# VHH binders against Probable sulfurtransferase: the designs that were tried, part 2

Target 1, 337 residues: Probable sulfurtransferase, of Methanocaldococcus jannaschii (q57909)
Amino acid sequence: MVEINLRELKKYANPFFLTIRKDKILVNNKRMARLSRTKMDKIEEEFGIPVIYSKTYEYVSTKVGRFINKHKIIAPRDIVIVGLSGGKDSLLLLHLLEVYRRKYGIKLIAVTVDVNIGGIRPWKEDTEGVKLIKHHCEMLNVPHIILKNDLDVVELSEILTKHSKGMEFSPCFSCSVIKRHLLGKLAKEIAENENIPYEKVKLAYGHNLDDNSDTILANIFKGERLKFMRPLTRFKYNEVDYQSFKIPLEECIIIRPMLPILERDIIKALEECGIEYYKDKDMCPYSRDRGDSVRRRCHEILEKLEEEIPNIREMVVSSALKTVEYYSKNPYGEDNL

## First folded at step 5 (VHH; framework vhh_gefurulimab)

Design s10 (from e4 with T28S)
Fold by ESMFold2-Fast, scan of step 5:
Structure s10 (fold): chain B 337 residues (1-337), chain A 121 residues (1-121)
Amino acid sequence: as target 1 above (337 residues)
Amino acid sequence: EVQLVESGGGLVKPGGSLRLSCAASGFSLDYYAAAWFRQAPGKEREFVSAISLGGKTTYADSVKGRFTISRDNAKNSLYLQMNSLRAEDTAVYYCAAGPLYRESWTEYDYWGQGTLVTVSS
């Protein structure tokens, strides 16, 4: 394995604008890194690894950086926990956050939850997906934890559905509850061991612009409040009631640094950078459509409309945000179309 | 390729001092929690001292006030300064690294081969 000496690298580039791996360097911002083709060639000659410039990765990295700064998502010396399923979103997020270990002095921990899905464990240690996750963590020098859960998320969702008075809960819902429970418990443990406030430990989720716009449209079609995902959410302690027992959800901070990024740009960035990922279908069949037919159809509707209105997903999110802002300032105000 | 290599062990008289070093290669120690464990013949590994991701130091009651753990990120190394050594400190000392601060040895991912410390007159 190749070790990169940051002191030597600084002779050629600003490492505050690079994602550094043992096998390659990704360029987060070519200008700010002070790179030219000549300097990239010199780095490759000296360190024996490729320097990958992807216009899409630069675009995504720059947009995420602005979003983090605008919404104060990450502060200096924060501890950031990244949930890794082996899928495209969380893997790109891990690569994008690597540079903040230098820029902000954060600590990164990657966590995979070995979920029990009807007796099947897609994230069991030594599966192909988990081997890929371990490979990326090793290349990025990120500590990796596997958390095992024995509760069957299929059985949990059947319990919720039976007592829901006509609502149906997919295994994906109970899976998200279990992951949130375990990650929140870990975040609390870390805050206590470090003797720091819970606000200094962030759970980073790979939610993207498609996820947010799909959620908004689905809530409209279901006649529910316009609930949408925020860049940073402060969660108070809560519990999910499974009748015979409750699953605690610890007080935590969830951040979504990739929230303004389109799914297609995530895929393109990974492909241009040569970063291999597992498709959700291969890891867990339920994650493909999330068991929510309305949300799935909303995704399909927006995908089709995007051919005619390229910025439709941004418009959906913008409309929801502007509406909430308007009515919070003008509870009895008038609307003008 | 990922390795932790301990050094600095040896024979020392009661009341003496030793400084153990642990050099990491193939990964950045600053990104991990790090700890020292020891194991006397025929006994289980016991916790000695640790430094967390945030730099908090912890010591076993038996060594508190006598041992000091420190890290030099520029040299990618972990140290254990041992003062006022006692016969009971005789053991093989192991350097360990993992994602989180732990006092259980089973929860660390990376381990050195060990360095022998003998406190004897």
Scores: ipSAE 0.676, ipTM 0.858, lowest interface PAE 1.4, mean pLDDT 87

Design s11 (from e4 with T28N)
Fold by ESMFold2-Fast, scan of step 5:
Structure s11 (fold): chain B 337 residues (1-337), chain A 121 residues (1-121)
Amino acid sequence: as target 1 above (337 residues)
Amino acid sequence: EVQLVESGGGLVKPGGSLRLSCAASGFNLDYYAAAWFRQAPGKEREFVSAISLGGKTTYADSVKGRFTISRDNAKNSLYLQMNSLRAEDTAVYYCAAGPLYRESWTEYDYWGQGTLVTVSS
């Protein structure tokens, strides 16, 4: 594969608006990169790899960039850990963050958690999904780590459910706890070894607009608090009980740069850029057996309503945010007629 | 395709200086943690020095104050400046790169073939 000399590339384009891979270059913003068809042809001729312009990838890159700036999600010289499952969301996220190694001088680390699901390990190193993850990390020049966990997430979910006071915990919930534990522990280790504040190490998750709007509607249908995901969340130290010992959840910062992006635009961007990904349902047996959950129903309801109201998912999130903001400012019932 | 190539080794007298170079090809060294390890005749591979992802430098106690690790991102290279060399520094020196700073050699993904440093007497 081709090693791209940034000094040579700068003769044709501004690399602050490109996603650079060994096998292809993606255009984050054609105008800002100073690209014309002639310049793209010259790059392809000199480096022997295609320059791919996708309107969807440009749209997504621009929207994510504005979102990062608005919410101060990433600061200069941050170390960003990207959790990779091989699915569409985390892979697109990794591609979108590549340029920040130049713009903000960040360091990127890709991490895959090899979880034990009833004795099955969908993210074991020699699986097809993990091979695909490794391929993308290699093409993007991103260091990759695999973290193993031997605790059975199915057993954990059963224990948590048995000892709850009417709460049900799925294997998927337990899986998220184990991933948070391992990624948080790694973030803490990195901060200590680098001798930097924990705020400088970010855990980047590929949550998208569908995820957020589905969550809000599901919480309404379950009669729960109007909870939603934020662009940046600071988590304090906590612990989860497991039999006679506790699973530590280290203090960490989670960021969600793709939160304003629709799932369909994620898929379209990946397809237009020729980036292959694994469907989560093919990697995890519990994805197929999710049953008729409230969250799944909410996803279907919002998909149907998008035919009539194209921006319905954005409106759901906007409504929740405005409501929280309003009541935060007026906690004492200061309302006008 | 991914390679690390060391150079700069040779024969030097006690108290002398030597500068080792490690040229990376096929990947951007600045995006990885990088380290120098050495292996003396009949001994196991030991940690010498490293640069973490964030640019923090670390040295083994035996070389602290005498050796300096650095990188030149423009040349995609890692260096080890060795001063006040001792007979005990005689070893094959290896350049390594990986996702995180580690002092265990088994946790690095990329390795050079090594360059011999002999301190006479």
Scores: ipSAE 0.698, ipTM 0.867, lowest interface PAE 1.3, mean pLDDT 86

Design s13 (from e4 with L29F)
Fold by ESMFold2-Fast, scan of step 5:
Structure s13 (fold): chain B 337 residues (1-337), chain A 121 residues (1-121)
Amino acid sequence: as target 1 above (337 residues)
Amino acid sequence: EVQLVESGGGLVKPGGSLRLSCAASGFTFDYYAAAWFRQAPGKEREFVSAISLGGKTTYADSVKGRFTISRDNAKNSLYLQMNSLRAEDTAVYYCAAGPLYRESWTEYDYWGQGTLVTVSS
């Protein structure tokens, strides 16, 4: 475990294609980093830490890099806030974004929301999960903050349900609302304190290809408008009005750099790189349905179909994107079939 | 483990100048917000100056125009250039680092041991 001198590392490799930790170096692109086994051995000898090559991590890093560039979701000198719950998605995302501190000169902040769930605080600072989060932030040399929730998520969901006219709001929905509010408020504070445009502060979410395809299919099965997650979403200030009750939603910009990545590749990349993540999904009793029973069923359907059609999830997303593009340009278009 | 080590303190005459340095090991200043705080004998710990995550500088009203905070990323060091020193600047000066710019000392995660600055003839 050592803090690596980038000037000395540059003698052996291009650090624009490496993820640098105090305890290990991960290879984002072996060829572009100009690494050979000999050079990797020299780095290990000089710095006293292993250089880990994973084909899956390289694949994911390359695909995410292309996606970021294609959709221009990260700009030079942006400040990027990563919500970090200790789960696989946000943790891999944090590792993938590390290199952009060099490539684009971005600043990274990791944020954990200490949510009050019926008096239980799974992300309280002294929990095992938060200790793991702190460990990874320290290894990646990323500043970490914990934001405390001002309201019981279960109590909020009960209040929202009672204020509605027959609608039920889950604790997961309320948790999502509170997290977005707190992260958006932080983003606004940072933009003001830095005296930079709002567009320069981005919230990075670990949504993946499974999440997006599940969402699209669930909307189809529910007869809802075709809605899907985009690489970059701008949210304006809003208030959720529940009769005499108003909840502020701060403006924010959400980016989703891992949107084209399959969940299985996220898991494989973490495992091949020896990155431990928080696997206890039962910590929150409300997380089992992925927020929606229809969405859970869609996940199972697509998972089954992947055995026969490996690119089924990408086809679902591609179909939605092509359809939206077609009708936005051709509202009265002619079709031969 | 993270360590911040201050240096450059000492005895200086009123109107003189002094440059404090804070060297970091176990983390990189370029990736954090950083600040200088001071505590005079028998007084509360007070904010002196900060440099934000994005590099914006902020100063306490008592030191504006006299002190300059800076960081050298190549040397992984934080500096405080103190000019036109006054007897009231006598204090132990502390280097601090954290995720965000704050004026409250309780919101910084990493601290140095402090370096004494005495302004007298």
Scores: ipSAE 0.671, ipTM 0.860, lowest interface PAE 1.4, mean pLDDT 86

Design s14 (from e4 with D30E)
Fold by ESMFold2-Fast, scan of step 5:
Structure s14 (fold): chain B 337 residues (1-337), chain A 121 residues (1-121)
Amino acid sequence: as target 1 above (337 residues)
Amino acid sequence: EVQLVESGGGLVKPGGSLRLSCAASGFTLEYYAAAWFRQAPGKEREFVSAISLGGKTTYADSVKGRFTISRDNAKNSLYLQMNSLRAEDTAVYYCAAGPLYRESWTEYDYWGQGTLVTVSS
């Protein structure tokens, strides 16, 4: 592996439209990078690494770039924390954000949370999954840290379920709380150390279009508020009460740059670029045995309907957004006549 | 292969100046927090100066106003400009890099081999 000299690379391409790794270069936008086959060949010859052009990666990179710009998700010189589980979503997100270190001057830090799941630690430092995460961070020149938490998420979920009013909380819920706690605490520490506003430190999540459409449909079927994930969410300080424990959730900004991207396009982009990822089901016992839920059923329903209506997931999200916009502007609209 | 190599140490009289260099290879230093630590004979390794992930510079009280930390991204290097040197600055100086700004040396991932600075008449 070789360090790529940006000055030399600029002879052939605009590095603001490339994802740069030590072992290969991915093309985010061939035209804007000013690449031709001849220039790609020269880069490969000079640096000794392949230049990978994937139509899917270019499509995803371009769509994410437009989405970031439209919703002002990332500002110049932001510090962005990416949670890495070794799964497809967070790994692709890390690759897509790499170029923003040049475009916007952001700083990237990758974080893996080593959670205790019934005495099992799927993300402890010496596991194959974490070795793969470390490999990708090294290839991308991204600093990586592992945050260890000793609280058993299975025990926490059992405590919460036992003392709730007929509600059942999964280990996955408690796991998400612990991860949010640790990442939020880190974001706060970084903001304080850098002496910058907390709004300058963002937690980047790999939520995609499938996740959002599944969430919307599930909320409809449960008769709950029409809640959906937004490109940027501001969270105020809160606490989750586990009886014996109070888990603080620090105020933070969560961003979701891949929210408009279909899960199938995430998989295709990774495969076409030769980026290996760990399937969640192979790392965490609860990923395989999550059990039946309205959300899982909604995923299956939308997947089947997508064969008949290819843009159904986009329409579900569009409908929710248009409805919220309509009633925010017309609180005394037609339904109130 | 990840390497940090310090240079620029030597013998200097009190009140003199030295500029230490730290050349990084195998990774991009600009994307990491970087720091200088020093260790005098028989003493614990102590924090000198750091540049955080966001580019904020921090100095130990004993060197503030006399030392300046800087980074040259084009050369993938970290520098420590040391002015108004005192006998108490005599130590082996180490370059370090890691994901976050820390004043504890145990929390940095990458280290150089050190360069000796002797301040003596």
Scores: ipSAE 0.682, ipTM 0.855, lowest interface PAE 1.3, mean pLDDT 87

Design s15 (from e4 with D30S)
Fold by ESMFold2-Fast, scan of step 5:
Structure s15 (fold): chain B 337 residues (1-337), chain A 121 residues (1-121)
Amino acid sequence: as target 1 above (337 residues)
Amino acid sequence: EVQLVESGGGLVKPGGSLRLSCAASGFTLSYYAAAWFRQAPGKEREFVSAISLGGKTTYADSVKGRFTISRDNAKNSLYLQMNSLRAEDTAVYYCAAGPLYRESWTEYDYWGQGTLVTVSS
């Protein structure tokens, strides 16, 4: 596997609209890349790898690109940390961000957290899932690191639940806290070592439209604030109290470039591009019980309703956004009802 | 297949200069942190210089002001310009690459075979 020479590739295509791997090239936008079947064939002949055109990947890549530009999620020369679990969301995100190393001159780092879940380590270095993650990072020329954490996620969730006022926290929630702690600590170390502001180091999460709409509906059913995820969130330093110790959450910026993308389009894009991924249930035993959560039930409800109302997930998110925008501009405005 | 190949080592007199090169193949070096380490006979590998992921350069106190680390992205190569060489600089010099800037050699993933630099009259 010879590294692709960008100078030679530029003879056939605009690499600002391609996702480049050692084993294949994915087309982010065929027209903007200036690709024809003839040029794709010439690239395949010269570099010895296929050029894969997926209409879904093009759709997703284009929509994500517009979303990044609209919300100014990524700036030139940013350092972007992508957490990889081997699942569909983070793997597609990594592929979609690859082109920004050329467009914006960003640096990409892929991170897998080897968490302890009741004595089981689904993301231990020698597991099949982590080998798959390493394979994709190698094909994309992305530096990959594994961060080991010895804190038991199950024990931490039990401690947090015991000390909450009637709230039950799942192992998945505690796992997300531990991952955010480690990724935030890494982002801080990178900013310090590079001597750059913390705003230049971003944690990229693979949250999608299903995640956002599920969260909004779950908050409604729980009688909580109509909370939703934003494209870019600035977090101040905070601490999560696990009674016997506190877990620091460093000041950081989280970005969610795939937030406008439906889960089904993520799956379809990966499949059409021949990108293998692991399902959560294959990596983590707690994925099997997802159906018991309010959020998971909301996912099922919205999935069923999509058969009758195809854009229901977009409408749910739109309603929340319009409501926040309206009341932020008109806190004392009169309602028609 | 990921490879790093050093060249440019040799015999030089004290006060002389030498430029080491490290050619990367099978990956894009500019996407990684890269470093130079050296090992003298009977000693452990020691940090010499590094370029971080974002391009910041760092030098060991013993070589600061005399050595300059640089990259040529078009040639997928790393360089070490060594000026005002001293007998104590005699060592096998290794090129290394990894996901993050580190001064410990055990934290780098990719290594070259090494190139010998002898400073002697």
Scores: ipSAE 0.673, ipTM 0.857, lowest interface PAE 1.5, mean pLDDT 86

Design s16 (from e4 with Y31W)
Fold by ESMFold2-Fast, scan of step 5:
Structure s16 (fold): chain B 337 residues (1-337), chain A 121 residues (1-121)
Amino acid sequence: as target 1 above (337 residues)
Amino acid sequence: EVQLVESGGGLVKPGGSLRLSCAASGFTLDWYAAAWFRQAPGKEREFVSAISLGGKTTYADSVKGRFTISRDNAKNSLYLQMNSLRAEDTAVYYCAAGPLYRESWTEYDYWGQGTLVTVSS
């Protein structure tokens, strides 16, 4: 495994439409990369690594690229932090963002949070899951850092539940809180050390279309506001302060480049490209139940309804977006519905 | 295999100059933070200079204005131009790479073997 010489690769393909690894090259867009089977064979012969074409990876790469451009979520020379749990979403996201080191001149950094879950550390440095994460980071030539946190996620969930008035918070919710805090703190530190505005440091999450549609439907069933995830959000911590546990105020930019992608297409793209990932159940005993039974039930409902209405997840998200747009332009509404 | 190899060390008189080189193989140096550290006999490793992920350069107060850190992406190499050398600059110089800019040597993942710089009359 040798570093690919970009000048030599340019003889055969446009590298602005490829994902380059030390062990293989993935095709983001065959036509735009100017690839044919003959050219792919020549690349394989010269560099000694396979060129893998996946129709699903091309579809996903193209859709994500359009989404990034439409919403201006990545700018030239941004620093992008990708949280890696070893799961499918964040690993595919890392691969999809690789090409932007060339297109936009971004810097990528991968971060894994080693959380304490009742004394268990599924993301401890010497675990099989973290070894897999390190392997992918090495193949993609992406710097990787492990952030260790000793605060017990289970203990935190118990504290949050006791201080809620009728609400129950799962260990998974508490884990998300800790991860967001640590990643936000790192983003702020990077912005300060680089002496750049905080909006130049983006925290990239692997949220997908299933996540967004599940969230919207769950909010409907709970009688809550129709909250949904946005492509780019400025977020703040420190909305929670319980006993000795305090989340400091941090302002960061979060981006969600895979928001328009269906979960099934993420899985298919990874499988067709031969990218191994850890299933959540193998990492953490609480991951299969995200501590929100209504949200999980909504996932099951939408999955069942997709058999009858294939685009139902897109329609759920579209309905929420159109409603917000309509009332922002027509604050007094219309009576002739 | 990830490797950093230093060169350019040697014996120089006070007021002289040396240029240290650090060649990276097995990874792209431009996508990492990179730094120079030095260690004098009987002392712990100390920070000299660094280039952050975004390309910002930082210098220890003792070398500021005399040393210049630079990176050549085409050659996948890190350099340290040392001017107006003093006896207290005598040390083994190490290049290092890691995911983030740090002044603590314990927070870098990749290291060279070191190159000796001796400043004496």
Scores: ipSAE 0.598, ipTM 0.836, lowest interface PAE 1.7, mean pLDDT 85

Design s17 (from e4 with Y31F)
Fold by ESMFold2-Fast, scan of step 5:
Structure s17 (fold): chain B 337 residues (1-337), chain A 121 residues (1-121)
Amino acid sequence: as target 1 above (337 residues)
Amino acid sequence: EVQLVESGGGLVKPGGSLRLSCAASGFTLDFYAAAWFRQAPGKEREFVSAISLGGKTTYADSVKGRFTISRDNAKNSLYLQMNSLRAEDTAVYYCAAGPLYRESWTEYDYWGQGTLVTVSS
């Protein structure tokens, strides 16, 4: 509701440890921001908006900050593109990245893909989900764009499956290909217009610890190699050949700043901060019952086992990483039984 | 809530100078791409100058070397310094902001009311 004068705010707090919105201020790290209840009250009195302290948001913000530094995920003056579906993961990610406009001088762009799903457009401009996305972008002072996809992802999945060498492609897979195509094309356009290297433009995904551990366990149960998501992935140019046409996938950098964060902590942080998000299971007919059923089963298994082994998801990821590192260094080592 | 207000237009003789200002409220200009467009009577709105999201400045060929775009983040304002003005520069000048650098006026969502610049003797 109000635009905060940063110079005035600096009299009370270090804004490098705050998430600033027009309607509220969130505390990323109370100690580093130099906040006491008295100082928070003074900020509320002067600027007319609440200062919200959430222990969970502070925990998540701190852990993400350490992860970004450890893996060199974001560099000063980077341009970061955040895909927003209105869901919990991408919205929290956008809030967590806001402070880096001050800390690192980055620029943020929020992007929503208006996907054609069997003639239905759940993310068209006038939907409730998109209105909520626009509201959050306005409150955070983040530029927002909508990219329209005209290809029916259901039709695309049928074409890919029909012309494959016995492979089956779901609408969810086709949707991910189209989103990667559009976001990569945008990243390339931005790098060219700004006259900067492609490595300065990052695509930020809201993948979390649940996603990574679920993926690892599912690959084990399917007898596949241990594929897992990395904090930062460099993709070279590729073309996906689908018989009647080719879909270009531009060279890009994908980052996953929330990869060490549990899904439950994402939900709790948003709830404690009063940040509303849209549940997309009713928007997309394929989000609930289609896609990787083994991965869903693995999610349920790990959630149940978490009652007995609280850090089980971290252990699954740690085991996969240590195993790959060990055998990369010791391919001809001793018997490891 | 988002507002852009231009000022600084007026009557000037050929060869003279003017500085246009654009004050933004309801958003932070430094987080957006910003541009100046102009429209002469009976003509479509044309690109004059822009500052991109990353801070790169761009100028139309007709104004390059004569006009300078700048912003003051502390004042949340955009400026256009116009030197060596010509009769052909007579137009209503508009301030615009959007998520990305564009030369097409139809791709900017936020616009000011316009300020008239008349270059005549």
Scores: ipSAE 0.676, ipTM 0.864, lowest interface PAE 1.4, mean pLDDT 86

Design s18 (from e4 with Y31H)
Fold by ESMFold2-Fast, scan of step 5:
Structure s18 (fold): chain B 337 residues (1-337), chain A 121 residues (1-121)
Amino acid sequence: as target 1 above (337 residues)
Amino acid sequence: EVQLVESGGGLVKPGGSLRLSCAASGFTLDHYAAAWFRQAPGKEREFVSAISLGGKTTYADSVKGRFTISRDNAKNSLYLQMNSLRAEDTAVYYCAAGPLYRESWTEYDYWGQGTLVTVSS
């Protein structure tokens, strides 16, 4: 496959509104890219690769772009680490962030964590899922690394559950701790080696609107604080105590550019663009139930209710945000009927 | 196919200068960390200089002040300007690229075939 000469491409289109791969070009915004059918045809003729227009990919790209700008989640010359599991969310995220190498001058690095799940390694280097990740990184011209962890996340979750006295921790929780540990350590190392402030290195997660609304509803059903995922979160240094040892969690900035996007639109965008992804149910034994029965149940409830209330997931998130804002301003409750 | 091809090596007298070039194909070098390593006959491969992912340059103590690493994104190429060359600089020079800045050669994914630099009177 040919490396696209950006100077030559600029004759036909504004590359600030395109996702550029070695095998195809995806259109982030047709009008802003200054594309017509004739120009798309000329690009295909000159570069020998198709220009793929997907209405859904354009919708998602535009919404993510507005979200990034509104919440200032990516700044010029940031270094962005994208965690890749081979699933739909992180792969679409990687594609959506490609254009910011031009728009904001960011650097992208893709990271896969080879976690140990009861002796099973779904993300070890020679698996089909990791081969697919490597293929997409190669096509997008993004550096990729694999971080290996030997600690068994099943054993870790059993240690936490045994000592929690009435709380159950899934292997998915321990898996998230290990990933956060390794990605945070990498982010710190990069900031130090680059001699830049820590805030310039962002960990990008593929959390979507379904994830956020599921989380809100699950917290309600568990009687927990009304916590939800934010577009940008700064985590301070912390440690998770596994009795015989502690796992350090370095301070980090986590960003979630796809937070306003519905899961169905993520799938549709990938399919319309011909981007193959690994079904998460095939990667990990726990992916089918997401390691949390309450969260899984909440997902099913919201999916069913969406048939009657199409924007229910947006409403759930909106309600939580408005409630936090209201009670922050009115802690003693000024009520109007 | 990912390739790095070095050029610009040759015979030079002590105190002379050479500019090494490394042309990348099959990937965009500016999206990677890139480095120069060298290996003299009978010696271990050693770090010479690197440009990190964010563009920071680093030099081995033995070449600091004499060598300058740079890249040209338009030409998809990495360069090493070598000044005040010494007999001890005689080695095969290798271009390398990878996702992160490293001083250990075992940590880089992509390598050129090498170009010979001989400093001799």
Scores: ipSAE 0.703, ipTM 0.872, lowest interface PAE 1.3, mean pLDDT 87

